VHH binders against A disintegrin and metalloproteinase with thrombospondin motifs 9 (ADAMTS9). Designs and how they scored, part 1

All scores and structures are predictions.

Target 1, 201 residues: A disintegrin and metalloproteinase with thrombospondin motifs 9 (ADAMTS9), of Homo sapiens (Human) (q9p2n4r1735to1935)
Amino acid sequence: LPQNCKEVKRLKGASEDGEYFLMIRGKLLKIFCAGMHSDHPKEYVTLVHGDSENFSEVYGHRLHNPTECPYNGSRRDDCQCRKDYTAAGFSSFQKIRIDLTSMQIITTDLQFARTSEGHPVPFATAGDCYSAAKCPQGRFSINLYGTGLSLTESARWISQGNYAVSDIKKSPDGTRVVGKCGGYCGKCTPSSGTGLEVRVL
Below, numbering starts at 1 at the first letter of every chain, in headers, positions and changes, except where a header shows other numbers; antibody chains aren't numbered by Kabat.
F, E and O stand for the ipSAE by ESMFold2-Fast, ESMFold2 and OpenDDE, each averaged over both directions (binder to target, target to binder). V2 = 0.75 x the mean of E and O + 0.25 x the DockQ between their complexes.
[cut] marks letters that were taken out.
Atom coordinates printed by the task and the answers are left out, and those that the model quotes come from them; centres of patches stay.

## First folded at step 4 (VHH; framework vhh_6fv0_2)

Design e11 (from b8w with Q100V Y101P)
Fold by ESMFold2-Fast, scan of step 4:
Structure e11 (fold): chain B 201 residues (1-201), chain A 122 residues (1-122)
Amino acid sequence: as target 1 above (201 residues)
Amino acid sequence: QVQLQESGGGLVQPGGSLRLSCAASGFTFSSYAMYWVRQAPEKGLEWVSTISDSGGSTYYKDSVKGRFTVSRDNAKNTLYLQMNSLKPEDAAQYYCAKDVPWDSSGYWEDYRGQGTQVTVSS
C-alpha cells in the first residue's frame, strides 16, 4: 500500500486529485491528495464533521470599557462594543494539511479553508480584542472524529498578549478540542507557532 | 441497543483501592473507544479516563493520573478501572460510557450505564 501521495502516483499510476487510502503508521487512513498533476503532491485530511465544527475566530467586538467582564463573560450581540478590531476574522475548514513524516497538522495551510469574515485565521487559533479582565471571546473548534487521527497529549497552546488568556477543553481521546482565547487583543496559537502533532487512533 | 452494566463500587478508606468493571452488550465493543466518567453529589459529570478500541492508548484526568488504570478485555466485552490511593475527592457515582458526555449533543444517557457508587470515608 502507498504511504504518501507521491507513492500513490508512483505505485498506482494515479494523477487525479482525490481521496486515497494510505498505510500510515500501520493503519489504513483516507487521505486527500492534492496537486497530483505535479511532482510534489500534498496530503490533506478531510474533516468528517466539516466546517461547522472546524473553525478559527478572532472576535471583532471591543468593549467600550475593556476593564469589565460583562454578562459573566458570555458573548452578546447587544454588547457595549466597538466593532473595529482590524485583525478580526473567521475561517472554517473542510480539509487540513498533514505532514506525514512529522505527523503534524500544518495549521497555516489554508488551501481548503473558507474565510467568511475579515482576515484568514489559521487552524487551531483564536483571539480577540474584547476585555483586559480575562474573559476571552475568540474561539476555535477542532473535530477530528472519523478521520482516524487524534491530537497527542503533547498538543498545547500558548497565549500571546499582555492580558491574553486561554480556556481550552479537549476530549479524552483527543479528537475534539474547543478553545476560547483572547483578552484585550490577545490570542492563542499552538505552542510551536505552527504544527499540531497527531497520532493514528 | 446499547447496554452497559457497572459494578465494583463500595466504601473504602482514604488510600484504599477498588476495581470497577463494566459489562457491555448490544454493540461491537472492540470497535469503540470506551470512557469512565463520574458525578459527585450536586456536581456535573466529569471525565475520568479513556481507552482506545484496541486498548493500546489510555488517557486520564490529571488528578487521577498515576493512581487509576483503565483496561479492557475485548474477548469478554468488559471494561475495567483500577483505582488506587483513593482520596475523598474521588467519591462519586462512576459510569461506563460509549461516548464523551461534554462532546455529545444528544441523549448521552443512551450511551452510559446506570453507574456504581464509590464512597471514600474520611
Scores: ipSAE 0.000, ipTM 0.108, lowest interface PAE 18.4, mean pLDDT 84

Design e14 (from b8w with Y101D)
Fold by ESMFold2-Fast, scan of step 4:
Structure e14 (fold): chain B 201 residues (1-201), chain A 122 residues (1-122)
Amino acid sequence: as target 1 above (201 residues)
Amino acid sequence: QVQLQESGGGLVQPGGSLRLSCAASGFTFSSYAMYWVRQAPEKGLEWVSTISDSGGSTYYKDSVKGRFTVSRDNAKNTLYLQMNSLKPEDAAQYYCAKDQDWDSSGYWEDYRGQGTQVTVSS
């Protein structure tokens, strides 16, 4: 059985992008092979729960008075806000890149991301410039359920920026993570900066 | 109010078996995935098993695969963990945990009860 997309091409004679079964760490997993017409095909994990539960946001609204946290920190479309944060964006993910050698999700590969607002935001990243009052509004959501993979216990996030706060919640099996991040113009990103380690369930 | 009450722990010799139960109340049990997690003395929480809301999908920590079986009875609001071929490394306080509502406002807690103690020694 092939262990990566390059072996799918060599052993099966496959030349089309698509889902293939690979033997990964002793388990048969469904992996999307992209770039199969090239010498360097890439592995992606299709997210069963898709873009509704796999997204990254840098919240674009900035309070006129950043020393307040109105509405008990809840988001409202009627906030007294300006929309001038240039790094703002919302990206949702149907597939995410995996490095099968290191078993890490490459969070900056946006090949199968859709950016519906503003600028592209990497997987597992969130932030804002909403308020200085410990009022994070940016959010990300990860749902790996149904993929055969989970995040390892080593998955960590760092807060970046003055007054930055992060509230990260992870399910016990590592298949689901939600984050609220922001504070002034702060953000949270994976601590490795480039990836999240996964394991086979 | 969500309540989870674990039971069934005890002292067992290596190679022995135990069946843990978790009685759930205060939520629609059949609508949530459930987890078993454990914590050995002076160690962090460790995920053991996941079962989907219907019971149709189960997942296990590598070191317990083939030895532990998770199941649920949605009519009785009860979660189970059958533990066979117990090893000293399995000794821990075992907790059941309810999956959270995965909306952006949710704050999460992975367990609610006191747990049930499993000791493996000869």
Scores: ipSAE 0.005, ipTM 0.334, lowest interface PAE 11.9, mean pLDDT 84

Design e17 (from b8w with E109F)
Fold by ESMFold2-Fast, scan of step 4:
Structure e17 (fold): chain B 201 residues (1-201), chain A 122 residues (1-122)
Amino acid sequence: as target 1 above (201 residues)
Amino acid sequence: QVQLQESGGGLVQPGGSLRLSCAASGFTFSSYAMYWVRQAPEKGLEWVSTISDSGGSTYYKDSVKGRFTVSRDNAKNTLYLQMNSLKPEDAAQYYCAKDQYWDSSGYWFDYRGQGTQVTVSS
């Protein structure tokens, strides 16, 4: 059984991008092989729940005259806000890049991401410049259910920026994570940097 | 490397005036909105003012409207805050901050200066 997309090409004579079954860490997983017409195909995990539950946001609205956090920190579309934050963006993901040697999701590979607003935002990342201290408005959502993979229990996020905080909920099995990040002006990113460790379920 | 250096703070009596300056280097100053923010002892960071990249639009915290005026000189890469009718509640460390695009560092803190202290006492 092939262990990566290059072996799919070599052992099965396949040259078309598509889903293939690979033997990964002793388990048979479905992996999308991209660039199969080249000598350097890349491995991606197709997200069963797609871009509706796999997205990253830098919230683009800022309070006009920030003195306190409105609505007890709840995000509302009726805020007294401007949409003038230049770093704002929203990216959603149908597939995410996996490095099969290190077993890390490469959060900055946006090949199968759609950026529908503003600037591209890496997987597992969110932020804002809401301009109310400790009032996070940016969101990210990860749903690995059905992929055969989960985040390791060691997966953590770092809050960075002006009075930035994070409120992150992770399911016990590591397949589902939602985060709310930001505050006055900031973001949260995986503590591991651009790689996010996964394990085979 | 982006650098911001605040100056102009000091001790003033209630009703007095101060002019703060922020010297910027390491980036195209005229391409970014700039902010003044402040932090009083035992309080969180508080936004004070915003000025657009051209200087054509300004915004203020309600409690400083009519008393503070933000301005910029893009030829000199300098941001200013004129503070009139100072009140004890205005005493704080004042910082300038650069607006930023998404980048791998994401550190808005790293683009603010070291600050300048404003004290208001009788």
Scores: ipSAE 0.000, ipTM 0.153, lowest interface PAE 15.2, mean pLDDT 83

Design e18 (from b8w with W108Y E109F)
Fold by ESMFold2-Fast, scan of step 4:
Structure e18 (fold): chain B 201 residues (1-201), chain A 122 residues (1-122)
Amino acid sequence: as target 1 above (201 residues)
Amino acid sequence: QVQLQESGGGLVQPGGSLRLSCAASGFTFSSYAMYWVRQAPEKGLEWVSTISDSGGSTYYKDSVKGRFTVSRDNAKNTLYLQMNSLKPEDAAQYYCAKDQYWDSSGYYFDYRGQGTQVTVSS
C-alpha cells in the first residue's frame, strides 16, 4: 500500500531503517528505507549480487607512450606505465539510491558505497587517463538481478575526453551492464548526467 | 564451446500460435539465465523475454505480456517460448541468448544461436 518510505512511516508507523515492500508503478518491490527516524527518509535499492558485480573504476595506470601500446581488447598492464593518476578511484555498491518520482537511480549518492582506492567514483561511471587512443581501461559493472528493476531501453552513456571511447555491453533485459571506458584520457557517464533511468520488470 | 540451436519458427496467421525451442550445449545450462531476443527486417535487436537459471523468475517485454510464455527444461538443456495470439508486428528472426557475466578480463559476452524465422501473414 505505501508507495514510498515517507508513506511507510505514515501508514505503518515504522521508524526503523530496513527493507519494506512498496507499491511502485503497479508492482510490489522491496525497497530499503534509510533515515526513518527523520522526516525525510530516502529510498535505496539493495543490490542482490552486491559489490562484486556493482562497481565503478577510474583506472590508475597511465602509459608512458600510448602510441607504443595499441589496444587489442585487453587491459595493457604489460606496457610501460606510471601508477600515478591522482584522479583514480574504485567504488563498490551494496545499495543505490532511487528517485521514485522520476524512476532514476541517483548515481552520485554514495551512502552505501565503499571507496577502496583513491577517489569516489559514481555508479555506472568509468574512466582512465593516458591510455592509448581508443584503448579504454576503466571499468564499471551493474547487476540489478533480483531487484525487480531494469534499465530502460533508452539508457545510454556518453564518452568525454581526449580520444575517448566506450565499450558498453547490456544484457537483453537491461538488468546487467558492463562498461569499459576511457581512451587517451577519457570517461563514460550516463547520458542523463547523474541519473540512470530504470523501469519495473 | 557454446552452441545454441533454435527451431519451431514458421508461417502462421494472425491470432495463431507457435512454440520455439532452443537446444543448448557446451556449458552448464542450469547455471545461466537465458533470453529470447528478436530482430525484424530493418530493425535492431529487441529483447523479448528473460528466464532465470532455475526457471523461477520470468520477465517480458510489455507488448508480449500475457501472450508469450518462456520456460525451460534444465534436464534436457532446452529453452522454450510459447507464442500465442501472434500479431503481424511479432514477425521477426527469433534468437535465444546465453547470459554470461564478467569474465576475468572484465568483459561480458552474449552468445546467440543462428535464429528461427517467424512470419505472420494471411
Scores: ipSAE 0.000, ipTM 0.321, lowest interface PAE 13.3, mean pLDDT 81

Design e19 (from b8w with D110Y)
Fold by ESMFold2-Fast, scan of step 4:
Structure e19 (fold): chain B 201 residues (1-201), chain A 122 residues (1-122)
Amino acid sequence: as target 1 above (201 residues)
Amino acid sequence: QVQLQESGGGLVQPGGSLRLSCAASGFTFSSYAMYWVRQAPEKGLEWVSTISDSGGSTYYKDSVKGRFTVSRDNAKNTLYLQMNSLKPEDAAQYYCAKDQYWDSSGYWEYYRGQGTQVTVSS
């Protein structure tokens, strides 16, 4: 059984982009092979719950009074806010790039991302410029259920920026992570830079 | 190099009016939202009002809504606060302010001028 997309080309004579079964760390996983017409095909994981549960946001609203945390920290459409944060953006993900050698998700590969608002935001990243009161509104969502992969216990985030704060929740099996991140102004990113380590379930 | 210079404060009786001005220099005034903040004796710094960079949007502390009006003149690099129906609770040092990021620890604070004193007493 092939172990990467290059071997899919060599061993199966496949030349079309698509889903292929690869033997990875002793388990059979479904991997999307892109660039199969080239000498350097790339591996991606298709996200079963796609854009509704795999997204990254830099929230665009700024409180007119940045010293408060209204609504007990809840996001509301009726906030006393300006929509002027130039770094704002929203990206959703259908597939994410995986490095099969390091077993890391490459969070900055946006080949199968759609940016519906503002600026592209890497996978597993969120931020805002909402409040100096430690009241984060930016969100990210990860759902790896159905992929055969989960995040390792070493998967961590760091908060960066002014009054930066993060509230990150991970499911016990590592397939689901949601984060609220922000500050005035702040963000959270994976602690390993652009990588997010996964394991085979 | 950012400089903010407030003026127009003084002593007024309850129910009276004052207009504060703030002359800004050292930055592109028309590109920044501006704030009015105040500090009464023995109290913390309190946000009063925000005005967008264009002047098209204004925001107020609930206790001053309907009494205070913020405005700006981008051609003159000047911010204003018209204060009507002044109450004893409005007595404070008033500061013109913009956002400022102060150190490598990520500390955020208003960059504010020296302030102008508003006293409300009978």
Scores: ipSAE 0.006, ipTM 0.354, lowest interface PAE 9.0, mean pLDDT 86

Design e20 (from b8w with W108F)
Fold by ESMFold2-Fast, scan of step 4:
Structure e20 (fold): chain B 201 residues (1-201), chain A 122 residues (1-122)
Amino acid sequence: as target 1 above (201 residues)
Amino acid sequence: QVQLQESGGGLVQPGGSLRLSCAASGFTFSSYAMYWVRQAPEKGLEWVSTISDSGGSTYYKDSVKGRFTVSRDNAKNTLYLQMNSLKPEDAAQYYCAKDQYWDSSGYFEDYRGQGTQVTVSS
């Protein structure tokens, strides 16, 4: 069985982009091979729950009174907010890039991402400028259920920025992660930079 | 390099007025929202006012609304805070701050100047 998309071309004579079964770390996984008409195809994981549960947000609303946390920290569309944060954006993901050598998701590969608002936001990243009262409003959502992969126990995030905070919840099996990040222009990103470690379930 | 220099503070009696100024350099002043924040003795930092980059939108702490007016002169790279009907509760060190995102120039709490002292006493 092929172990990567280049071997799919070599062993199966395949030249079309699509889903293929690869033997990865001793287990059979469904991987989307892109760029199959080239000599450098790339591996992507198709997200079963797609856009609705795989997204990254830099929240675009900024309180005019940044030292308060109104509505008990809850997001409200009727906040007295400025919408002038230039880094604001919302990206959702149908597929995410995987490096099969390092077993890391490449969070900055946006080939199968859709940015529906503002600036593109990498996978597993969130931020805001909402409040300095440690009241984060930016969100990211990861759902790897059905992919055969999960995040490793070592997966970590770092907060960046003054008054930056992160509240990250990971399911016991590592297939589901939700993050709430921000704190007056703060953000959270994976601690390994652009990579996020996964393992085969 | 961002530089902000506050001036115009002083001693006034209750009901008096002061006009604070903030001279800005090292950045494109007209492209950034600006803030006034204050810190009174034995109290934490308080946000006072925000003005948009164009000056078209202004926001105030409830306790100063109607008494304070923030304004800016983008041609002079200067931010102002007109303070009328001053109360003892307004006594504080006042700072201006530049709005900035994920870079070294700071946030609304990044005091680039040493501030200007406002004292209200009889």
Scores: ipSAE 0.012, ipTM 0.358, lowest interface PAE 8.4, mean pLDDT 85

Design e22 (from b8w with Y107W W108Y)
Fold by ESMFold2-Fast, scan of step 4:
Structure e22 (fold): chain B 201 residues (1-201), chain A 122 residues (1-122)
Amino acid sequence: as target 1 above (201 residues)
Amino acid sequence: QVQLQESGGGLVQPGGSLRLSCAASGFTFSSYAMYWVRQAPEKGLEWVSTISDSGGSTYYKDSVKGRFTVSRDNAKNTLYLQMNSLKPEDAAQYYCAKDQYWDSSGWYEDYRGQGTQVTVSS
């Protein structure tokens, strides 16, 4: 059984992009092989629950002169806000890139991402520039259910920025993660930088 | 409102068996995957098992494979964990869990029951 998309091309004579079964860490997983007409095909995991449950947001409604979290922490789009934060954006994901050697999702590969607002936001990343301390407004959502993969128990996020805080909830098996990140122009990203470690279920 | 109620814990000798149950209400049970997690004293929360919405797929923590079996009865809104060949390291508070969901305000909530205690000693 092939162990990566290059072996799919070599061992099965396949030249078309598509879903293939690969033997990964002793388990049979369905992997999308892209660029199969080239010498450097890339591995992607198709997200069964699609872009409605796999998204990243940097919320850019920057308040004028706040000192505390307004609106009891509620998200308010009718604020007196600048909306001038250059990193603000919303990206949703149909497929995510996986490095089969390190078993990490490459969060910055946006080949199968759609950015519907502002600037592209990497997978598993969220932030804000709400300008109210300890009032995180950015959100991310991860749903790996049905992929045969889950996040490792050691998966962590780092918070960066002024008065940065994060509130991250993980499902017990690591297949579902949702996060609220921000503070006062704060964000959270996976602790491994651009990678997010997964394991085979 | 989502409610999860675990039962079936108790004291057992090493090598013994217990069957845990989780009664669910307040949501369409048959539409969600369910989980068993545990927490031993002074330890972090550990994932134990997952079962798909239909019961057709199951996954286990490596240390419990071959000893534990998860199952569900969607007609009764009940989740089960059959635990055989129990070891001292299996002693913990056991919880059933449902995936997070977003409410209309955009906030998310995790749902776990109150738990059932499993003690393994001679």
Scores: ipSAE 0.000, ipTM 0.269, lowest interface PAE 12.5, mean pLDDT 81

Design e24 (from b8w with Y107P D110F)
Fold by ESMFold2-Fast, scan of step 4:
Structure e24 (fold): chain B 201 residues (1-201), chain A 122 residues (1-122)
Amino acid sequence: as target 1 above (201 residues)
Amino acid sequence: QVQLQESGGGLVQPGGSLRLSCAASGFTFSSYAMYWVRQAPEKGLEWVSTISDSGGSTYYKDSVKGRFTVSRDNAKNTLYLQMNSLKPEDAAQYYCAKDQYWDSSGPWEFYRGQGTQVTVSS
């Protein structure tokens, strides 16, 4: 059985992008092979829940008139926004890139991401620039259910920014992670040098 | 208000079997993956098993594979863990846990500090 998309081409004679069964760390996993007409096909994991549960947000809704649009630290999408934070954005993911040699998710590969608002935001990343100083508003959501993969215990996040706050919750098996990140235009990202390491369930 | 109530624990000899149950209320049970986790004295929480919302996919900690089977009955809002060939190292307080939404506040396990005690002793 092939162990990567290049071997799918060699062993199966396949040349079309699509889902293929690969033997990864002793388990058959369904992997999407992209760029199969090239010499450098790429491996992606198809996310069963897609857009609804795999997304990254930088929430840049800075209130224009907070005294006229009262708030208690919660999000106010219904109030006028200054639109002056250019790093704001929302990306959702149907598939994510995996490096099968290192078993790491490449969070910056946005080939199968849809950016519905603002600028593209990498997988597992969130931030904000919101008027409520104590309430991180940016969100990310990871749902690997049905993929045969989970994040390892080495997966961790760092807060970036002078007043950055992060609240990150991970399921015990590592298939589900949700994060709230921000604080005076702060963000959280996967820690440097690790990416997001995955294991086979 | 999410509520999870575990039952079925007890004292069993090595090699014995127990079936744990978790009665769920306060959320749409059929829409969430569920987990079994355990905590032995003076140790942290340890993941044991996962079952998808439909029950079509199950995952297990390596040390329990082939001995434990997780299942669910969505019509009854109940989660189960069948434990066979129990070993002394399986002795722990067992908790069921639910997936978390981003706008929900913790603790994300949604167990009520009770759990169900499993003791393996001759």
Scores: ipSAE 0.000, ipTM 0.248, lowest interface PAE 12.7, mean pLDDT 80

Design e25 (from b8w with A33D)
Fold by ESMFold2-Fast, scan of step 4:
Structure e25 (fold): chain B 201 residues (1-201), chain A 122 residues (1-122)
Amino acid sequence: as target 1 above (201 residues)
Amino acid sequence: QVQLQESGGGLVQPGGSLRLSCAASGFTFSSYDMYWVRQAPEKGLEWVSTISDSGGSTYYKDSVKGRFTVSRDNAKNTLYLQMNSLKPEDAAQYYCAKDQYWDSSGYWEDYRGQGTQVTVSS
């Protein structure tokens, strides 16, 4: 069985982008091969729960005069807010790129992302200026259930900004992660730069 | 080059008063909201107060309302915090902070001074 998309092209004579079964670390996984008409095809994981549960947000509704936890922590898009936060955006993901050699998700590959608001936001990233302390409104959602992959136990996030806060919850099996990040325009990103390590289930 | 320099901290007895100052340089002070934040020993950083760029709006942590007053002098690039009726729980390192943002290149900027220590004990 092929071990990557280049081998799919070589061994099966395939030239069309699509889902193929690859032998990855001793397990059979369904991988989407893109760029099959070129000599540099790329591997992507199709997200079974789609873009409704796989998204990244830098929340753009910055209050003029923030309190410790505005609106009792409730998200409100109808606020009288400053909109000068230039990095604000919302990206949702149908597929995410995987480096099969390092077993890392490449969070900055947005080939199968849709940016519906503002600027593109990498996978597993969030931020905002909404809350100073206890109720950050920037959010990300990861759902790898059904892909055959999970995040390793070592997967961690860092908060960037001296007042930044993060509330990150990961399922015990590593297939589901939700994060809320922000505070005085802070953000959270994976601790290993732009890479997020996965393992086969 | 953004620089923030706090001063005015010290030791006071419960019920005493202190006035903190923050001298700002390296940016257009009158164009940014300013913050006071504090960190007590072995505790996280807490927001204390916010003042709008014009000085027209002020906001306070509930536990300091009626006791603390934030103000600014845009002609002197200086931020102030008047602290009255000080309590033991107000003891902390106090920092002034500039309004913070994520720039369009994706780099986070965070500006805070070195702080000034406030001790409240008899």
Scores: ipSAE 0.006, ipTM 0.223, lowest interface PAE 10.8, mean pLDDT 81

Design e26 (from b8w with A33Y)
Fold by ESMFold2-Fast, scan of step 4:
Structure e26 (fold): chain B 201 residues (1-201), chain A 122 residues (1-122)
Amino acid sequence: as target 1 above (201 residues)
Amino acid sequence: QVQLQESGGGLVQPGGSLRLSCAASGFTFSSYYMYWVRQAPEKGLEWVSTISDSGGSTYYKDSVKGRFTVSRDNAKNTLYLQMNSLKPEDAAQYYCAKDQYWDSSGYWEDYRGQGTQVTVSS
C-alpha cells in the first residue's frame, strides 16, 4: 500500500487530485493528494467539521486608551474601537497540509484556507490588538475528529508579545484544541513556529 | 453549572466485566462529544474512549479496542462504558469528561467528574 501521494502516482498509476487511502505509521488513513499531475504532489488532511470548527483569528478592534481589561474580558459589538491593526484577520480551513516524514501539520500552508476578513492567519494561530494588557481576544479552533489523527502531547503554544497571554485547552484524545490568545496586540503560535506534531489515533 | 457524576466501579477478577455510568447535568448533553479517561496509581491521565454527540462515532485507545464499548443515552443525559475481559492493567480511577466549546460570551468550560475506582484483582 502507498505511504504518500508520490507512491500513489507510482504504485497505482493515479494522476488525479483526490482522496486516497495511505498506509501511515501502520494505519490506513484517508489523505487528499494535490498536484498529482506534477512530480511533487502534496498531502492534505480533509477536516470533517471544516471551517465551522477549524479557524484562526487575529481580533483587530483596538479600544481607545484602555488600561484595564474591559467587559470582564468579553468582546462588545458596541465598542468605539480603532480598526487600524494591519495583522487583523480571519481564516477558516477545509483541508490542512501534513508533512508525512515529520508527522507535522504545516500551519502556514493556506492552499485550502478561506480568509473571510483582513489578513490571512495561519492554522492554530490567534491574536489580537484589543489595547489592554493580558486581555486576550483572538481565537483559534482545531477539530481533527474524523481524520484519524490527533495532536501529540508535545504540541505546545507560545505567547508572543510583552503583555500577551494564552488560554489553550486540549481534549483528552488530542483531536480538539481551542485557544484564546492576545493581550495588547499579542498572539499565540505553535512553539515550533509553523508545525504541530500529530500521531495516528 | 456543569456536573458530571461517575458510578459503576468496583472490584472484579481478571476476565470480568463492569459497566460504568456518568450522569451529566448543567449543559445540553446531546450537543457535546464525551470522553472516558483514566488514571492508574503513579501514572498520568490516559485517554480511553471518545463518543460523538449523536453516539454515531466512537474511538478507543488501542489497548482496549474490542474489550470496551462506549455508548450514551441522550434522553437520560448519561454516558456509559461497558468493560469486558478486564485485565490488571485496566485498574484505575475512571473519569468522564465533557468536550470544550466557546460559549456565547467568549468563555469556555472543561469539566471532569470525581471518578469511579476500578480494581482488578484475584
Scores: ipSAE 0.006, ipTM 0.437, lowest interface PAE 9.8, mean pLDDT 84

Design e27 (from b8w with A33W)
Fold by ESMFold2-Fast, scan of step 4:
Structure e27 (fold): chain B 201 residues (1-201), chain A 122 residues (1-122)
Amino acid sequence: as target 1 above (201 residues)
Amino acid sequence: QVQLQESGGGLVQPGGSLRLSCAASGFTFSSYWMYWVRQAPEKGLEWVSTISDSGGSTYYKDSVKGRFTVSRDNAKNTLYLQMNSLKPEDAAQYYCAKDQYWDSSGYWEDYRGQGTQVTVSS
């Protein structure tokens, strides 16, 4: 069995983008091979739970009254906010890129992302601007259930920004992560900047 | 013009206590929310605590809840951080911080003092 998309092309004579079964660290996984017409095919993981549970947000509401913002970054429908932060955006993901050599998700590859509001936001990233301290409004959601992969114990996030806080919850099996990040003009990103390590379940 | 001066740091054993102070001048202290932030060696700047302008609302980083207490004395233009049950993970340079709110642009400027060093060692 092939171990990467280049081997799919070599061993199966395949030249079309699509889903293929690859042997990854002793397990048969379904991988989407893109760019099969070229010498540089790329590996992507199709997210079974789709874009409703795989998204990244930079929330751009400026508060007029910080006391209206709830604890723990939960939004309020009565928030007096302005939308004027140019880096604000919402991206959802159908597929995410994986580097099969390092076993890392490449969070900045947005080839199969849909940006429904504002500017593109990388996978596993969230932030805000103009929100109150301890009022993180940005959210990200990761659901790898059904992909055969999970995040490793080494998967970590860095809070960036002087008043930034992060509230990140990871399921015991590493397949589900939700984050709330921000605080004034803060964000959280994976500790490596662009990579997020996975393992085969 | 804005001046923030931290003090009260030092060396303590795990489980020990320290009280940090921040003397503020050059602005109307009672009109601003204030913050404590810290930076440990090899780590980025980390938010620790927030206190509202009146002192009526306080917020804490999850890892310090129940151990740290922020307070302020608006008559003395002084911010405090009472740190109890100190852990090795709390060792850092601690900074008092104030935002300059730019209403028309939404730009936040970070005003920090020089900091005070907290070392937790056994």
Scores: ipSAE 0.000, ipTM 0.110, lowest interface PAE 14.9, mean pLDDT 80

